# Ledger of designs, part 82: VHH binders against q9y6x5

Target 1, 379 residues: q9y6x5
Amino acid sequence: LPPKLLLVSFDGFRADYLKNYEFPHLQNFIKEGVLVEHVKNVFITKTFPNHYSIVTGLYEESHGIVANSMYDAVTKKHFSDSNDKDPFWWNEAVPIWVTNQLQENRSSAAAMWPGTDVPIHDTISSYFMNYNSSVSFEERLNNITMWLNNSNPPVTFATLYWEEPDASGHKYGPEDKENMSRVLKKIDDLIGDLVQRLKMLGLWENLNVIITSDHGMTQCSQDRLINLDSCIDHSYYTLIDLSPVAAILPKINRTEVYNKLKNCSPHMNVYLKEDIPNRFYYQHNDRIQPIILVADEGWTIVLNESSQKLGDHGYDNSLPSMHPFLAAHGPAFHKGYKHSTINIVDIYPMMCHILGLKPHPNNGTFGHTKCLLVDQWCI

## First folded at step 24 (VHH)

Design ma26
Fold by ESMFold2, fold request of step 25:
Order: sequence, then structure tokens, then C-alpha cells
Structure ma26 (fold): chain B 379 residues (1-379), chain A 123 residues (1-123)
Amino acid sequence: as target 1 above (379 residues)
Amino acid sequence: QLQLVETGGGLVKPGGSLRLSCVVSGFTFSSYHMAWVRQAPGKELEWVSTISGSGGYEYYEDSVRGRFTISTDNAKNTLYLQMSSLKPEDTAVYYCARTQYKYSGEWTPFDIWGQGTQVTVSS
């Protein structure tokens, strides 16, 4: 029997929510499986880049999805959440569902993971849902379980994406305990429904399930704004992305633009591309603009003096507030094991191992995850 | 032709209740998020509440949380706002509007609006 894997993302699930809120269903899942308490994600800590890093094992500079908003100067193409389907943007890497379904007698299924409705290297997920955030979790799960149970060739890799707690985290902020408790309870109920559905369909015993996320969330405030208009006129640059990592394409000499920005706020670091810290692994791609502005945690870069977000992410990936968690259950995983941390790029080679796939070249380290797996010796 | 039509506004005393309705035609109601937005005299538009068309998720502006309830009846293509414990500050024209949530963590601009219904809370 070929091994099967379901990869689930709850967007914006900050790792310490597990300690600060009640999750009876998720805690039962963890108790009978494994937990990684903090997953160090990739910079910038945004949704498109980190979801692609999970499924490719690559840093953003290597897989080419470097932000939620991008510009390519040669082709004049723009990438955004309303214009994300051009394979041009995705083709610098090969995601795991492509590798999986090209194997003999295997297919892949997807419920809205970023990129799964795009023909990457002329290959789209064998079964997929077009992205629509209004589709309920129950409908996504129903399609995934139907495909896992009834497809020929069999679905051996499936993925499911859910927008919460990211949407609520942006709206309320992670420190709003009343609203976040309500939202996180709903998410825990969805996890309970997922497990119960898998048990009822006879899938639970032989399916490996990973529940993870792409990033966390930090509290923002109207008192922590960086007004870019107060430092530089719009005519001197093209704005590719704004906050909390602004991507600046100079229209004049870039040193002049840099000099106008470098003292704009003590709560913002301004980097020429060649000066971006090496630890970010965020330099070697033409889609990374000549100047980036990196706000301090909880600060928002704005063009005017207001912001409607009370929570945000995208900050330095060393910040614990940006880190998600990973939990897993299934025949490949130990029971009742906790692990402190892995890198988000380590998830890909672990998934390839579980599925018996040869990983493409990547930045992950299989050794970091071997203690989670029953067929490996933990050292 | 895409249309949103609000009804149910009126004059009510402080502490009273009203239910607003928004009847939708010309698009698949369950494929979008629907919102209530209000404009008090002399003020800018203020978002009030949003609900997913199919998922039962609802979001509230802080000042209405616990007093207002957004809901849908997909069979009738109707969005509701149940308002209770009304205050003079709730006096506004209330609009229903269409939006969507995207991977980027942003909401689309409200692209379709109703004509509005007046709510007046006065002693």
C-alpha cells in the first residue's frame, strides 16, 4: 500500500496560541502524534512565499515567490492575490504535488493551497478546487476525503488550506483574547471534525496528517505607523509592496532614494539589496527589488496616517511572533513526542521521505525532522 | 444585473431593536463575503460587519460586537443585520456591500453597493 499524506494549513496560526488558548481537539491530536513547538519560517513571513517554501523546501530567493506582491522588470508582469495564476511566477521550483503525481500510479489532490490551481511546469494538481475563500471548511474536507477514498490512480498526496486564524488575526490582533478565543475555538472544532471524518471513512489509521501553518501574527497599533510620504515623494520610486516589508523600485538614482529613506524612522531598517542580511536568504532573485524597508515588529508602513489592521505579519523571521507550529499524526510518526523547533524548509524533505519521493534540490535538512519519524533513529 | 436592496430601516428609541435585510440578485451569493457598512451624518463610511457567503464566519466592528448579529439565508439570497441595544451613535444610512478575502490577507474593495436604508436612533 503506498503511503498517503494530508498536509493541512491554518493560515496565521502563531505557535504560542497553543499555550495561550484552549484546543482540546488539537491537543488530543498532538497527544497521539508529534508536536514541533516552533517552526522557523522564511523571510519575508508572508502567505504566498511560506506556503511555497513548505512544498518546495526552498528559500524565497530560490523558489521565486518572494512576496505577496511582485514585479518583473523585463516582462513587465505583476503578481498579486488577484493576479497569481500566471505559471511564470511559480515555475522557478517544483512543488511536491507535481513530483508526486508524475510517479507511476499516483495522483495529488488540493483544496486551495496556494499554487495548486496553477499549471506549474504544465502540471496542475490532479484534483483541485479553484481558490475561493467563501467555500466552507466542510466542503473543502468533503472533496479531499472523497478524492483520497475514491480516485484512480489513487491520491497519495493531498493538501487543504484554511484562511483562519490569519483573517481574524489581521482584523482583531493576536492580543484580543475575546475575539481570538472565539476564532480559535472554531478552528479547534474544525480539527475535531477533520479527525472524526477521517475515522468514520476508515482513513485515520493509514493516513499521515500534518497540521501546520505558514506564519504567526503580531499586534499593531495606530501609535506605531511609519508614514513613508513624510520621507520621500512618490515620484522618486515605484512601490511594489508596502508593509511590513516595503519593496522599492527607484525611478531616480537608487543611492539618492536610499539616502532619503535611511533616516525616515528609527523603527525601520532600510537595505540596499546587496546589504540585506545574509541570514534572511533574501537577495539572489531579480524579483527582490533594489531597496527594501523592514519595519520593526508591530510597526506598519503607510502612505498616509491611518491603518485598519490590528495584526500583521511579514516581519523578521527570527521573531517568535512570526513562527507557526507543526503537529502530525499517522503511521510514519511517533506517538506523544514533542520537538522544540525545525525550519519550515525542513518539512519538504520529510514529506518526500514519508511518500517515498526523491526530493528536488532544496534548503531543508532531513536530519532536523528524523526524531519525528518511527523509521528513523533519533540521536 | 447585479443588485443589492436594503430594507428594514426606521426610527427607533435608544435600547430598541431593528432587523435590516439585503436582497441580492445577479450573482452567486455564496461565492462572496457580504458586509454591512454605515455612514453617520457628516462622517466617513464605517465597516460594521462581514459574513462569508457559505462558511458561517462573521466579523464585527468593536462598537457593535455583542449587539449586532449578521446572518444569511442562502435560499432567499438575503443578508440580515439584527441590531439590538441601539444607541444614538448607531444613527446612519446602512448599506450592504460585496467583498472577498484573498490569500494576501487583504479584503477586496467593496465593488457592489446597495442604495442604503436609514436607521435613526432618537429619544
Scores: ipSAE 0.606, ipTM 0.827, lowest interface PAE 1.7, mean pLDDT 93
Fold by ESMFold2, fold request of step 25:
Structure ma26 (fold): chain B 379 residues (1-379), chain A 123 residues (1-123)
Amino acid sequence: as target 1 above (379 residues)
Amino acid sequence: QLQLVETGGGLVKPGGSLRLSCVVSGFTFSSYHMAWVRQAPGKELEWVSTISGSGGYEYYEDSVRGRFTISTDNAKNTLYLQMSSLKPEDTAVYYCARTQYKYSGEWTPFDIWGQGTQVTVSS
């Protein structure tokens, strides 16, 4: 039977939490498997875009999920996390669960990974949960393990998504050691429960498990606000997304909007679409607006109001604070191996290799992950 | 038919205890996050605590942590707030409310509210 893979995301798990907090269960997982200490994610460093990059191997400009809020000027459609189910937004790429379940005698299962409750290319995950953040980790895990054990055709690819430590990171900020220590301890316990459940069900020895995240978190402050209303009137543009990367659709002459914004704050870069740095790979999609504003790390763009978040993400993907980690265990992976860095788009071709799937065209490099895999020559 | 009904408020001395209840009808309790929010006289609304309706994570405002305990009884479709070591500053109308956490990292606005129950901490 084909190899099986479980992909797990703990949203907003900054890579250096591993150095700054104690994770007995996660460290045992790593000891018996592999660790990638820093994963360089894609710009913008937001939840929907980066989760889709993991499962497609594509930059945001290529898979079309370019932000958590989007607007398409031709169709006049809007995307948001309360309006994310239209396949129109997702159909510019083919995620791995679609490719997997189109193989003969294979199924895919999903517990709330972004996009898995959408019929992408008329194909929805064979088993899935509709997104609901109130569903416990235990229930998500119970469904995933039931599907892995009891499905015909067999589930060979499964995903599991959890909202922490992102929610607490936004609320407290990553520098709040007392609150974040409590939160991260609970997450480590969930990882322990995951491993124990897989062992008790006889899945642990033959299931490949990846534990990763989409982005990190940086500290914010009421002292680091950029008041957009001080620089430009609302009537001159349509705001598609606000912070920390604002997406601006001008209502008046684009150059005039740019000129009103370019000196707004020394803590914000203002780009015309054609001037967005090439290293972002964030230009070649119609969903990217004509002007974007990129706040410096720890700065928040606001509309003449305060911010209640003490932590945020979405910043420049070169920032270490935006980087997650990757850990993995299973028959495909070495034991006790540590690797310094990969790109988040490299995860997709690695997963395709493990599952014996032909990857769609993508931006990942299989060679970057070879050292993690038992069946590959590392050099 | 979606309704939240708070009970259990009253007058209590400093250092005392009260248990607030919020009975839920018209929706599946475990499918949402539930919150307690309070409003002291002449003050803005202040978030107190939130719990996942299915169980799991509980969140507290720092001033009440260790003194208040949020909980649920799914068989009775009821949200609770056990308040202990009460202080005069805890005097407020306490509301239960419904919310959700979203992928974007945002909480939905409180879309359903109870009528509130008065808590008065006074010697």
Scores: ipSAE 0.576, ipTM 0.816, lowest interface PAE 1.8, mean pLDDT 92
Fold by OpenDDE, fold request of step 25:
Structure ma26 (fold): chain B 379 residues (1-379), chain A 123 residues (1-123)
Amino acid sequence: as target 1 above (379 residues)
Amino acid sequence: QLQLVETGGGLVKPGGSLRLSCVVSGFTFSSYHMAWVRQAPGKELEWVSTISGSGGYEYYEDSVRGRFTISTDNAKNTLYLQMSSLKPEDTAVYYCARTQYKYSGEWTPFDIWGQGTQVTVSS
């Protein structure tokens, strides 16, 4: 039988939550598997981009999902939650489920993972759920496990997405121990449900499961706001994305717009596209706007409005608060092994290896995950 | 025809309790997040609470946390708001509305509203 892999994402699960809260179910999962304590995600540290990086192994500039909100100047198309199903946005890369389905006697399933409801390269996930945040985890899990167990061709790769603790993190902030403990307990219970379901179905020993997240969460405050309206008139630019990384499309001379913004706040870096730091790997895509603003950690860019969010993400991907974790269990993984750090793009070549897929060119390094795998030599 | 109908409002003394109901018709609220919002005289609309239509996750504004409980009855397609330890500042017209959480971390605008139910907390 071909190897099977389930990739699970709990959106906005900051890595250090594991140190600050109790996760009995997740800890058991880790005890019988592996843990990567910190995963350095891609810049910008947002949901669509990072989820696509996980399944493509590419930096955002390469796979083309460069933000949750995008604009293409050539086609004049917009990308957002309300308009995310156009394959135009996704076709600059080949996600792993497409690669998987091109193999003989294999299919893929998805419970609301970003992009899985889109025909990418004329291939849509064999089984998928349309995104609906109100659908219970149980229902998502039921569908995924049904597909894993009963499909023909067999589902060999599946994804499951869940919106917490992101939603709660935004509302309460990661420093709200009372509210976040409640939410994180629920997340741990969901992991318990997942494990129990897999055991009940006889999948636990044979299914490889990765539990990870796309980004963390940093504490925000009404005392840390950057008001762009104080620096530049709104008529001089179009805002493509706002905070904490603003994408600016000038309506006047770019240099003039830049000059008005460059000293707007000591807590915000302003970059012309060509001057974006190389370490971000966030330059070589036409969907990146001519000017980007990057707020410091915990600062919020606003337009004459107060932010309602006490937590946010999207900041510099080198910040620990932006980092998720990765835990894994299954026949491909060691038991009781902990690793300090990998890059989020490293997950792709690892998953390809587990599934016996030839990876597309990617930015990941398979060597970074070898120590997690039983069939590899660990240097 | 999409419709939300709020009931359960009334006059109550400080420290008292009320249970609001919102009956949904024309759609299944389990496909949405359902919310309570309120508007006091001369004040702006204020979000109070949100719940997943399928149940499970609840969100509360700070001023009502611990005092208000949002819940659903799937069989009745009804949203509830149990209010306890009511305060004069809770006086408002209470509305139920639907929304959804997006990948981006934003919430969709409320698109369906009820007529509201008056809650008055007074000695």
Scores: ipSAE 0.880, ipTM 0.960, lowest interface PAE 0.5, mean pLDDT 96

Design ma26
Fold by OpenDDE, look of step 24:
Structure ma26 (fold): chain B 379 residues (1-379), chain A 123 residues (1-123)
Amino acid sequence: as target 1 above (379 residues)
Amino acid sequence: QLQLVETGGGLVKPGGSLRLSCVVSGFTFSSYHMAWVRQAPGKELEWVSTISGSGGYEYYEDSVRGRFTISTDNAKNTLYLQMSSLKPEDTAVYYCARTQYKYSGEWTPFDIWGQGTQVTVSS
């Protein structure tokens, strides 16, 4: 039988939650599998970019999902939550579920993973759920496991997505111990449900399961706001994305816009596109706007408005608060092994290896995950 | 016809309790997150609580946590807000509405509203 892999994402699960809260079910999962304590995600540390990086092994500049909100100046198209279904945005890369789907005697399934309800390169998962935040985890899990168990051709790759603890992190802030404890307890219970379901179906021993997240969460405050309206008139630019990384499309001379913004706040770095730090791998794409503003950790860029979010993400990807974790279990993985850190793009070549897929060109390094795998030499 | 109808408001003394109801028609709870919001005289609209249509997750404003409980009865297609330990500052018109959570971490604007029910907390 072909190998099977289930990729699970709990949105906004900051890596250090594992150190600060109790996760009996997840810890048991880890005990019988592997843990990567920190995953350095891609810049911007947002949902769409990072989820697509996981499944493509590419940085944003390469896969083309550079933010949750995008604008293409040539086609005049916009990308957002409400407008994410155009393959135009996704076709700059080939996600693993498409690669898998195109293999003989294989199919892919998806429960609300970003991009999975879009035909990419004219290919869509044989089984998928449209995104609906109100659909329970149980229902998502039931569908995914049913497809993994009963499909023909067999589902060999599946994705499962859940919006927590991101939603709660935004609402309460990651430093709210009371509320976050409650939420994270529920997340652990969901992991328990996942494991139980797989065991009940007889999938547990043969299914490879990866549990990860796209980004962490940092504490925000009403006292840490950067008001752009104080620095530049809104008529001088179009805002493509706002906080904590603002994408600015100048309506006047770019240099003039830059000069108005460069000293707007000591807690915000302003970059011309060509001056974006190389370490972000966030330059070589036309969808990246001419000017980007990057707020310091915990600072929020606003217009003449107040922010209601107590937690946010999207900041510098070197910040530990932005880092998720990765845990995995299954025949491909060791038991009881912990690893300190990998890059989020490293997940893709690993998954390809597990599934026996030829990876597309990617930015991941297979060597970074070799120690997680039973069939690999680990130095 | 999409409709939300709030009931249960009234005059109550500080420390008292009220239970608000919102009967939903025209759509299914499980397809949306349901929320309570309130507006006090001369104040902006304030979010109070949200519950997943599936009943799996509840969110509360800090000022009402521990005092208010949001819940649903699917059989009755009704959203509830149990309010206890009411304070004068809880005085407002309470509305129920529906929303959804987005990948970006934003909530969709409330697209349908009830007429609201007046809650007055006064000695």
Scores: ipSAE 0.811, ipTM 0.936, lowest interface PAE 0.6, mean pLDDT 95
Fold by ESMFold2, fold request of step 25:
Structure ma26 (fold): chain B 379 residues (1-379), chain A 123 residues (1-123)
Amino acid sequence: as target 1 above (379 residues)
Amino acid sequence: QLQLVETGGGLVKPGGSLRLSCVVSGFTFSSYHMAWVRQAPGKELEWVSTISGSGGYEYYEDSVRGRFTISTDNAKNTLYLQMSSLKPEDTAVYYCARTQYKYSGEWTPFDIWGQGTQVTVSS
């Protein structure tokens, strides 16, 4: 009778979509559970880092996935979305599915959550799908529910990842009401299908389900470009990541590179690593490059070319446009409760509590999520 | 041998309809996204539409939204583009191509292309 948890991410689901669009199925899910209206995510507000922060409770500097593109100067290794499977990148932390399945008589299952197809600390999710964005939500859901119902040892922790509304947010921008309405309606239908499948299989009343996201989305424009090539010759640095947080590895004296970039645009902040604001918790990892460039919201750093994206994320994590939401339902959660905000790193210790796991050292605060849980004193 | 073969092009009057087909061989069709891309005379390549090989989500360029429908038939390893309400500016060579969406929010470059099929919309 061990407690069970399904963690679901809809990538790029900006918190205020809930206020600005109709979600009959998601609102019914919330009505019978809990809502956190804004989740303050970690800087940089990118996909790989924030998904790993959810499952480790750690800031990016502490878990080591500091961007969607990384370089390690000692090993000469590169990380990218086409080269993300080397355990080297993931081994600076222990994600919750590893801790879970190492317990006696427990397994973990995964449908494409970032990192679940990697053997982290020589441990890969007990049941998993290799990442492939072409696999339908229905197939992902069918695998997850089969594993939750039929596995020995039982699956007690499962993850499910979906690429929308991130893909459409990038293509159309969050301000495109017509296209985003259509996309978000389809996502709400998928949430309806999720709930219906869990009910039909007898899982709904005894499974804890968290629906959340990694970040939001902001509108971009061809009128808001920062042309890096106009400020510095590419021969002076190696570009590790471009926009909206550029990671710069100088090939010449780094002060000279900094000075060439300092006044490049009034819409970009240029930081030496030592000068990155402490509130970002983004300094104490060798994978963070000597210089970073942080564009203002809605601005795009480019290499003397146009940008094809109408929406983007990765900006300052204090921006409301970068914040996702969290909703949850199940025996561990109150019914009909709404909470204003938590930090994304707080999700991990809450999940550990629900599953009866001892959390690893982390940056989350269990007290921030106590009001969501039926077994906790809320004051 | 990886191969994409387009058919179904032709001459059509404004307001007319046409269906393009792209037969795929040499890879698991449902494991990728498939796209239609067009090139008008004297113009650069223009993305038209993308769909997952298994179906599910479909994406359209603004000028074709509501007029074109992308679809797949996995049993036949075939990608379709149903074109309706055709306009003279839709005149182009239409190519099918392979891509994929990644966690980073980027589409991979189109790595495999067909030979193209000519669509001509003339009053």
Scores: ipSAE 0.614, ipTM 0.832, lowest interface PAE 1.6, mean pLDDT 93
Fold by OpenDDE, fold request of step 25:
Structure ma26 (fold): chain B 379 residues (1-379), chain A 123 residues (1-123)
Amino acid sequence: as target 1 above (379 residues)
Amino acid sequence: QLQLVETGGGLVKPGGSLRLSCVVSGFTFSSYHMAWVRQAPGKELEWVSTISGSGGYEYYEDSVRGRFTISTDNAKNTLYLQMSSLKPEDTAVYYCARTQYKYSGEWTPFDIWGQGTQVTVSS
């Protein structure tokens, strides 16, 4: 039988939550599988970009989803939550579910993973749910497991997305122990439900399952605001994306805009596109605007307004607060093994290996995940 | 066809309690994120609380945290807001409404509203 893989994302699950809170169900999952304690995600550390990096193995400059809000100057198109289904934005890469479906006797399923409701390269997931945050985890799980168990051609790759603890992290901040404990307990219970469902259906021993996230969460405060209006008139630029990485499209000379912003705050770095640090791998795409502003950890960029969020993400991807974790269980994985760190783009070649797929060119390194896999040498 | 009906408002003294109800018709609230919002005279609309009908997650505005409790009764298809330790600044028309969470971390605009119920806190 062809191998099967379920990829699960709990949005905004910071890696160190595992050290600071109790997760009996997730710990049992880990005990019978593997754990990567820290996953270094891609810059910027936002939802659309990182979820697409997981399934393509590419940096954001390469797969073309460079933010949750984008603008293309040539076509004058905009990308956002309200307009995310145009293949134009996604076609610069081939996600793994498309690759999977191009194989004989295989299909893919998705419960609200970003991009799965879009015909990418004229291919849409065989089974998918349109994004609706109001749909319960149970319903998402029921659909995914139904497709995994009863589809023809068989579903061999599936994704499941859940928007907590991100929403709660934004509202309460990651340092709110009382509220976050409650939220994380619920997340652990959902993991318990997932495991129980798989066992009940006889899928547990044969299905490879990866539980991960796209980014972490850092504490924000009303005392740490950067007001752009104090530095530059709004008529001089168009704001494409705001915080914590602002994308600036100048309406006047770029140099003039840069000069007005470069010393706006000691807690914000201002980059011309060509001067963006190489370590971000965030330069070589036309969808990256001429100027970007990067706030320091915990600082919020605003326009003459206060922020309502106590937690946020999108910051430097080297910050531990931005890092998620990865846990996995199934025939492909060892039992009781823990690993320190991988890059988020490393997940793609690993998944391709598990599924027996030839990976597209990518930025991941398969060698980083070999110790997780039973069929590989661990050096 | 779709309707939200708020009740339970009234006049109460500071420190008092009220329980607001929102009866949903035409849809199942458990399939949505339901919210309470309020508007005081001469002030902007203010978000108060949200609950996920499916997941049981609760969110509160800072000024009402610890004093207000949002809840649901699935059998009655009713949203509640239990208000305690009421203050004069809580005086407003209270509305129930629907919303959803977006990938970007933002909330969608409210698409359905009730007529509202007046809450007045005064000595």
Scores: ipSAE 0.870, ipTM 0.959, lowest interface PAE 0.5, mean pLDDT 96

